# VHH binders against p30636, part 33

Target 1, 243 residues: p30636
Amino acid sequence: MSKKLKPFEILEDSCASVCIWLNGEPTAISNRAENLWNKAKYRVATDGAVNEILKRKSFVEWPHIICGDFDSINKQIDTKNAKVVHLPDQDYTDLSKSVQWCLEQKTLTSWEFENIVVLGGLNGRFDHTMSTLSSLIRFVDSQTPVIVLDSRNLVLAVPTGDSNLDVNLEMTTKMCGIIPIVQKETIVSSIGLKYEMENLALEFGKLISTSNEVTTSQVFLKSSSSLIFSIELENWVYKLDSL
Below, E stands for the ipSAE of ESMFold2; O stands for the ipSAE of OpenDDE; V2 stands for 0.75 times the mean of E and O plus 0.25 times the DockQ between their complexes.

## First folded at step 25 (VHH; framework vhh_podentamig1)

Design ac1 (at its last look DockQ between E and O 0.94; V2 from the best seeds 0.80)
Fold by OpenDDE, look of step 25:
Structure ac1 (fold): chain B 243 residues (1-243), chain A 120 residues (1-120)
Amino acid sequence: as target 1 above (243 residues)
Amino acid sequence: EVQLVESGGGLVQPGRSLTLSCAASGFTFSDYYYGWYRQAPGKQRELVAAIYEKGKLYVDSVRGRFTISRDNAKNSIYLQMNSLRPEDTALYYCARYTSGVWVSDAFDYWGQGTQVTVSS
């Protein structure tokens, strides 16, 4: 069975999303990201993100949830009416913990949402970017899609097997990457790319599919291992440039 | 001396087939990967197909119509071109590259090319 992936559904008004705001570079959060945040059914801020949210208080809604280990949050900050959730486990990243917590809410509570949108996580410290990717892979088989978004990129994990990606071509530059990130043989076939792969082994240090291009709104991938799919967003604007 | 010599080009009508061959010499054939490029008049050279250790790559416009293959015993690579279209008209180049690079600049050597013309 082919898994249908619709990462651009997050842009639809009818889509109920959890939005997780990660601590990171301010420039990672564009106007588009703010809009997604504001319209999200559930807004979850990591502890470090609260400071940035406060700076943008005129433009963004307050989070429903503030979560994390609170090692980076200013203790003097008023959490207002947000529910504070302590996630002390240091074995996992803030993103992983936050995603896991959100998924648990879906199971344990009345939370209903279709996807998790992560704002940021791709900029700044490179090790943080890698952690973000690792987290995506961790949840690759989740029934709830996790999409990472910054000012320039939309990134998600693609599971093993057959996948069908819906791509909004108008919202992108069409420039994309298919990245073999797991430490397993990754044989990939594709339909819908400028450079089509036929049972092609992708491997770091050898060949990876970067600087590829999506040519259709439907991209089919067949992979022996999980992948990272990245696509560049069109006309990305840093919020700071508009302030 | 490193040589890549293309052959098999010609004038054909749309819908016809051609098989291009590239004979390699002057180096250990098995140490390299290979691809086909083409350059149409007034256009930039573009990757058409590449063959790697495991798997193949095709530019989308030729996917399903063209097949790249290699014969190590003959130190040759081939491009089977079926259902040819006028837009396939170009000078086709055989290219050598060492490994792993996705882009056209990864190729370190190419032949003189063979002309393929598709016209009614």
Scores: ipSAE 0.828, ipTM 0.930, lowest interface PAE 0.4, mean pLDDT 91
Fold by ESMFold2, look of step 25:
Structure ac1 (fold): chain B 243 residues (1-243), chain A 120 residues (1-120)
Amino acid sequence: as target 1 above (243 residues)
Amino acid sequence: EVQLVESGGGLVQPGRSLTLSCAASGFTFSDYYYGWYRQAPGKQRELVAAIYEKGKLYVDSVRGRFTISRDNAKNSIYLQMNSLRPEDTALYYCARYTSGVWVSDAFDYWGQGTQVTVSS
């Protein structure tokens, strides 16, 4: 009855992933993120990401899919060989729409993938970062995990109930956070952290678990509400494109 | 005048138990949260356990061996220390927290401490 969470599988050569590149700050894109993009089975760029991909054309593969609302007042985007997908729904963010579209491809086009990895969702405008976290919570019960990555952070949602989280300790500094972003009472218990929580209430404005540390390669979390889990990656350095 | 007075320390042999107490006075006890910290000679103070409005927190090295509790009627907090080890030897402080504190250095008052020494 516990959910298994294996977010570090996205870094394995055998893992089939969709990689979504959102319009994010260019300084957050690391060599690791570029490698994930290039090895992804399906590369999906939002229309706002295309210029950053063009700047890195010597380092990154062109997207398979370019999606967005392509607002009619903007300059035309050179899509080259990418398939263009129009996602005009004004009630949802680019991230939510692109994730939903990718999930639908498992039945509509027989796409096969194990994970959705998101780049560019943790930097730039802070309200966009909050929207990314909201989207992670929205998809927390999807059978296909959604993981957000930048040069420094790996971030995912953890569902209500019992979860076992596999951590590749060698790839992390072990520094982590347990964030109660859902607007419900959030009571957490843990095994495998330096600061173990025992039925501890977490709430913005009162107590949140930041600067915690994983101590084992398998972390147990029990929570009364969905959580955001973040962990800091080892050797985090953003890419410098001019020195 | 805010006071936190620790007691219950002593010299014990490995594997035995000890209960620390902290008596609080000079403020409304139920308005705050509390923790136990320890400091060995030449080391930084480290959090051992904390008790919040709902729930508790323990450092991993004491989980399953130590239990923090509070008694609002006696304005006291306790640390039950079982299966003591030589590495638990330290000066133990109780500390008072305001709401929203996770970092161990954010407490606003602490006592003079009570010494726990675990040796054969």
Scores: ipSAE 0.689, ipTM 0.882, lowest interface PAE 1.1, mean pLDDT 86
ESMFold2 (binder alone), look of step 25: mean pLDDT 82; pTM 0.825

Design ac2 (at its last fold request DockQ between E and O 0.93; V2 from the best seeds 0.81)
Fold by ESMFold2, look of step 25:
Structure ac2 (fold): chain B 243 residues (1-243), chain A 120 residues (1-120)
Amino acid sequence: as target 1 above (243 residues)
Amino acid sequence: EVQLVESGGGLVQPGRSLTLSCAASGFTFSDYYYGWYRQAPGKQRELVAAIYEKGKLYVDSVRGRFTISRDNAKNSIYLQMNSLRPEDTALYYCARFTSGVWVSEGFDYWGQGTQVTVSS
């Protein structure tokens, strides 16, 4: 069965999302990310993000949930009315634990949402970026998609099999990458890209698709393994002369 | 000495077909991957098609009309061009590259090119 992927819905007013603010580095935060955070149905911050959220209190809403190693949080950060969640499992990253916890709320506490959006996780230490990609692959088969966003990038995992990806061409420069990070044979075919792949083997150290370009608003991908898809967002700057 | 020699270009009417050939010599043919690039007047070179160990890649404007192939016994690469259009007019280059190079980024050797002109 072809999976429908609609990652740009997170940027539209009608989407019910959980937004996870993974870290606090402001370089990755834009007006788009602040709006997305404020409109999220559920706002989840890791302890690394709380200080930056506090600094931005005139522009961003306070989290509903603060999670992390809470012994240190209690003495250093005023959590206000946020629910505090201790995520002690040391076998997984903060992102993977946060995503898993949010998915459990859909079942256990009847949270209702259509997407998980992650802010942060694409900057700072590179091994943390690789961990973010690993988490996207871990959750690729979830009924609830996980999408990572920063000021420039929208990144998601694409599952094995057939996928139809909706792209809002107005919101993107169209520059994209199709990256085979799973350690399995990865054979890809595509429709809707500048460089169309026909049963093409992709593999780190041999061939990956970088600097490709989306040419249609509906991109078909067929893959024998999960992929990372990255697309560059249009740099929308609030017009300075609109005062 | 690496040599790539293109042939088969010419002047053709829209809707017709051409087959481009590229003869390779001076290296072990089966160790490499190949592509066809084209350059229209005043434009940058663009990838048209590439053939890898497994699979092929086509620029979107030629998918379904052009077919790349290779013959290891003849050390040759081919581009079958069907349903030609005026916008296919360009100098076509045969190119060689190694694994790990994305063809939109570059290649290590190319031929002199063969001109294809599609005009009424």
Scores: ipSAE 0.680, ipTM 0.880, lowest interface PAE 1.0, mean pLDDT 85
Fold by OpenDDE, fold request of step 26:
Structure ac2 (fold): chain B 243 residues (1-243), chain A 120 residues (1-120)
Amino acid sequence: as target 1 above (243 residues)
Amino acid sequence: EVQLVESGGGLVQPGRSLTLSCAASGFTFSDYYYGWYRQAPGKQRELVAAIYEKGKLYVDSVRGRFTISRDNAKNSIYLQMNSLRPEDTALYYCARFTSGVWVSEGFDYWGQGTQVTVSS
């Protein structure tokens, strides 16, 4: 069966989400992102993100969870009523650790949520961006979708096999990319794109599907390997610190 | 001299079929990938189909109706066009490109084109 992916459900009020706030560029967190954060059922901040959240205290709710190794947290920061969770494992990225922890809460506790929304993680240091993508791929087969969102982009991993992406066309510019990020042969077929792929091999250094366009609200992908799907959000506005 | 020569165009009624051919010469045929573009009156040139080392690309409006293929022995590219529509009316160009380029950005040589007119 085709896996249904509904990344835009995160925008629905009825959707229960975990939001993970990653440390990164302030411009990555738009008003839209703040709204998502504020309405999230569970707000999880990485230790490095706490300072930014504090700066935005008049606009954003305090996190329920602060997690990380706390090497980057200013000792003067009051965690207030947030639960502090130590994630000392250095073998994984902050995002991966945070995602894993959240998923564990579904089984170990009474946490119920439909998706994980990662705020930021796509801007600033490029290696961090790659780390984010790697984390997405790590959890590509999770029953809980992980969506990364910044001011301009919505990004998620697409699993091997058949997938059906539900796309909110009104919220996007329709500009999208299908990226063969894993180190395996990636043969892709598509329905619902401007440039439709028919058993097309995508490969870094050769051909990748960038500057494609979603033409329907339902995009079907068949892939021999996991993919990254990226779509540009419409009217992306971010806050500037200088304003 | 590098040449791409298109043929097979013509006037047809809606629902009919045409097969376009492109004969390549003056270069090593196997070193390139190929595609078909079209330009309708008053519109910009658009990619119709492309054939790569592995796989094909189609603009959404022609998927299921058009088929691109190549014959290395004949140094030729083909575009089978079925279920033609008036909106398919255009000058069709054969183009070559190298690997590493997506869609329109990588084509480096074009033929003179062959006219396809679909009209009742």
Scores: ipSAE 0.881, ipTM 0.956, lowest interface PAE 0.3, mean pLDDT 92
ESMFold2 (binder alone), look of step 25: mean pLDDT 80; pTM 0.811
OpenDDE, look of step 25: ipSAE 0.860; ipTM 0.947
ESMFold2, fold request of step 26: ipSAE 0.663, 0.663, 0.665; ipTM 0.871, 0.875, 0.875
ESMFold2 (binder alone), fold request of step 26: mean pLDDT 81, 81, 81; pTM 0.816, 0.819, 0.816
OpenDDE, fold request of step 26: ipSAE 0.876, 0.880; ipTM 0.955, 0.955

Design ac3 (at its last look DockQ between E and O 0.89; V2 from the best seeds 0.76)
Fold by ESMFold2, look of step 25:
Structure ac3 (fold): chain B 243 residues (1-243), chain A 120 residues (1-120)
Amino acid sequence: as target 1 above (243 residues)
Amino acid sequence: EVQLVESGGGLVQPGRSLTLSCAASGFTFSDYYYGWYRQAPGKQRELVAAIYEKGKLYVDSVRGRFTISRDNAKNSIYLQMNSLRPEDTALYYCARYTSGVWVPDAFDYWGQGTQVTVSS
């Protein structure tokens, strides 16, 4: 009855992913993120990300899809050979609209992919980071996982109920957080963390699990509400600097 | 005056059990949360278990073997230690947590400790 979550598969060469380049702080995009973008089966950029992609044109492939509101009639974007998709709904964020559109492509255009990877959305304006977390929760029950990645962080939502999370211990510092962002009672039990929770109530303003640590390659979480799980990635640049 | 007094330590063989007790006085017991910490010679003090308003937290090395509990009527906190191993050898401290803040090492009072030694 446990749901299997395999967020580190996006970092393996055999994984077929959609990669969404979301407009955010461009300095958070690492070589790892650029490699993920380049190997992605489908590359989707929001209209606000196009300028950052142009700055990196020697290192990154051009998007297959450029999407956005395009609500300014005087706005000019050189899309080159990318397909332009209008996502005009003003009630949802660029991330939520982009994810929803990509999921619809499995039915409408027969796209085949195993994961949606989002680059950006964890840095810059803080309320946008909160919106990214809200979007992860919105899509928590999708059959296709949505994972947000930057230079230091891998972040995903964990659904209500029992989940088994596969962790590649070689790709992480193991430092992690279990965050009760949903406005519902959140009671958590765990196996595979340094500080194991047993029916522990988590709530902002009372108790949240930060600075925890994965101790096994399989982490079990039982939760009465959806959670945000974050884990810190190993940065190879920092390892070289410490030699 | 705030007091936390641990008892129940001793020398035991591997695989056996012990129950540690902590008697609290000098404050309203039900207003706080509690934990057990341990420190082996030459090692850093580590959290063993904590008990909150709802739920418990255990360090991974003791989960399934140790159980923390509290009795508000007796102003006491307990640590039931089953399937003891030599690596559980340490000085065990009872600690009090203030309400409204959580960090794994956050506590404001602790006792003098009770020694647990697990050896053949």
Scores: ipSAE 0.600, ipTM 0.850, lowest interface PAE 1.4, mean pLDDT 85
Fold by OpenDDE, look of step 25:
Structure ac3 (fold): chain B 243 residues (1-243), chain A 120 residues (1-120)
Amino acid sequence: as target 1 above (243 residues)
Amino acid sequence: EVQLVESGGGLVQPGRSLTLSCAASGFTFSDYYYGWYRQAPGKQRELVAAIYEKGKLYVDSVRGRFTISRDNAKNSIYLQMNSLRPEDTALYYCARYTSGVWVPDAFDYWGQGTQVTVSS
């Protein structure tokens, strides 16, 4: 069965999302991201993100949840009415822990949401970016899509096998990448790209599909292993702000 | 001397087929990847197809119609072009690729080209 991926559904008003605000570069959080944050059914801030949220208090809603190991949060910060969730496990990144916690809420509580939107995580320290990608792969087989968004990129993991990716062409520059990130043979076929792949082996140090282009709103991928899909968002902030 | 010599071009009607050939010489054929480019009048050269160690790449406009292949024994690359369209009219070039590079323009050598004209 083909996995249907609809990362752009996060932009739909009818879509219930968890939004996770990661600590990172302030510029990673655009007005678009703020809007997504404000519209999210559940707003989850990592401990390090709280300071940035406070700076933007005039523009963004307060989080419902503040989570993390609290090693980076100012202890003097008033968490207000947010539920504080301590996630002490140091074996996992704040993102992974936060995503896992959210998924658990879906199972253990009345939380209902269709996807998890991660704001940030792609900028700043490169090792953090890699950690973000690793986290995406960790949850690639989750029934709940995890989408990472910053001011320029929309990124998600694509599972092994057949996938059908819905792409909002109007919201993007169409520039995309299909990235083999796991340490397994990655043979990829595609439909819907400028440069179509036919059983093409993708491998770091050899051939990876960067600077490709989405040509249709439906992209079909067949892969022997998990992939990262990245697409560049259009700079037109107004289109998303009008949503 | 490195040589890539294209052949097989010609004038054909829409819907017809052509097979282009590229004969390579002057270097170790197996050390490289190969592709076909085309340049239409007034347009930029574009990648048409590429063949790598494992797998192939096609520009979307030719996917399903064109097939790239290689014969190492003959030091040759081929482009089978089916269901030709007027928009396929171009000078077609055989290109040698630097191994493993994913850039449409990542060729280091190409032939003189063979003209393909699709017209009623």
Scores: ipSAE 0.828, ipTM 0.930, lowest interface PAE 0.4, mean pLDDT 91
ESMFold2 (binder alone), look of step 25: mean pLDDT 81; pTM 0.820

Design ac4 (at its last look DockQ between E and O 0.91; V2 from the best seeds 0.78)
Fold by ESMFold2, look of step 25:
Structure ac4 (fold): chain B 243 residues (1-243), chain A 120 residues (1-120)
Amino acid sequence: as target 1 above (243 residues)
Amino acid sequence: EVQLVESGGGLVQPGRSLTLSCAASGFTFSDYYYGWYRQAPGKQRELVAAIYEKGKLYVDSVRGRFTISRDNAKNSIYLQMNSLRPEDTALYYCARYTAGVWVPEGFDYWGQGTQVTVSS
């Protein structure tokens, strides 16, 4: 059966999501990200992000959960009414630990949500961006999708096999990339892209699909390995000004 | 000397078919990847199709109508063009790629081209 991927649901008022705010470059957090954070059913901040949230206290809601190793929080920041969660595992990244904890809340605390949205992790140190992509692949088969978003990008993992990706064409410039980061042969076929792949082998150092373009609101992807899909977001401020 | 020679172009009516051929010489054919590009008057050269070690790439406007193929024994690549339309009118170039290039204009050698004209 084809997997249905609906990453733009995170932008709908009726979608229940967890929003995770990671420490990252302050300029990557835009009005869109602040709105997503404020509307999220559950707001989770890593300990490194709390200071940035405080700077924006007139624009953003306080977290429901503050998580991390608490080195930074214990020393500097009043957690107020947020629940504090200790995530000390040094073998995993902050993103992986935060996502894992949120998924566990569906069972342990009966949290109900359809998506996990991650703010941060695509800017600043490049190696952190690579770690974010690795974490997306780790959770690619989760029943709950994980989507990373900043002012310019929406990024998710696409699983092995057949996938149908729902794209809201009005929210995007349509520019996209299909990236083979798994260390396994990656053969891709597509329908709904400007440059259609037919059993095409993708591999870093040989061929990867960048500067492709979605041409339909439903993109079909068939892949022998998990992929990273990225798409460039339309600037809502400029779009609102034009309307 | 590297040589790519296109042939098979001509005048055809809309809806008809045409096969383009490209004969390669002066290098080891099986070591490279190939594509077809086209350029209409006043337009930029655009990728039509490419054939790699594993798999193929088509621009969306020709997918399902055109088929790229290669024959290592004849050192040749082909473009089967079905259901031709007036907007397919262009000079068609056979191109050779070095490995690792996605960008549609990333070829290192091409021939003089063969003209395809689709008109009633």
Scores: ipSAE 0.660, ipTM 0.869, lowest interface PAE 1.1, mean pLDDT 85
Fold by OpenDDE, look of step 25:
Structure ac4 (fold): chain B 243 residues (1-243), chain A 120 residues (1-120)
Amino acid sequence: as target 1 above (243 residues)
Amino acid sequence: EVQLVESGGGLVQPGRSLTLSCAASGFTFSDYYYGWYRQAPGKQRELVAAIYEKGKLYVDSVRGRFTISRDNAKNSIYLQMNSLRPEDTALYYCARYTAGVWVPEGFDYWGQGTQVTVSS
């Protein structure tokens, strides 16, 4: 069975999303990201993100949840009406813990949402970017899609097997990457790209599909291992966000 | 001397087929990957197909119509072109690619080319 992935549904008003705000470079959070945050059914801020949210208080809604190990948050900060969730496990990244917690809410509580949108996590410290990708792979088989978004990129994990990606071409530059990130043989076939792959082995240090281009709104991928899919967002979208 | 010599081009009508061949010499054939480029009049050279250790790559416009293959015993690369279209008209180049990170512009050596003209 082909898994349908609709990462751009997060932009639809009808879509109920959890939005996780990660600590990172302020420039990673665009107006688009702010809008997504404000529209999210559930707003989850990591402890380090609270400072940035406060700086943007005139533009962004307060989080429903503040979570993390609270090693980076100013203890003097008033959490206001946000529920504080302590996630002390140091074996996992803030993102992983936050995502896991959100998924648990879906099971344990009345939380209903269709996807998790992670704001940031792709900029700044490169090791943090890698952690973000690792987290995406961790949850690749989740029934709830996890999409990472910053000012320039939309990134998600693609599971093993057959996948069908819905791509909003108008919202992107169409420039994309199919990245073999796991330490397993990754044989990939594709439909819907400028450079189509036919049972092509992708491997770091050898061949990876960067600087590819999405040519259709439907991209089909067949892969022997999990992948990272990245697509560049169109800059003109910022103009729309300012309206 | 490194040589890539293309052959098999010609004038054909739309819908017809051609097979291009590329004979490689002057280097260890198995040490490289290979591909085909084409350059139409007034257009930039573009990657058409590539064959790697495992798998193949095709530009979307030729996917399903063209097949790239290699024969190591003959030090040769082939491009089977079926259902040819006028827009396939171009000078086709055989290209050598050093093993490494793939980019469309990553091929490091190519032949003189063989002309393919598709016209009614």
Scores: ipSAE 0.811, ipTM 0.922, lowest interface PAE 0.4, mean pLDDT 91
ESMFold2 (binder alone), look of step 25: mean pLDDT 82; pTM 0.830

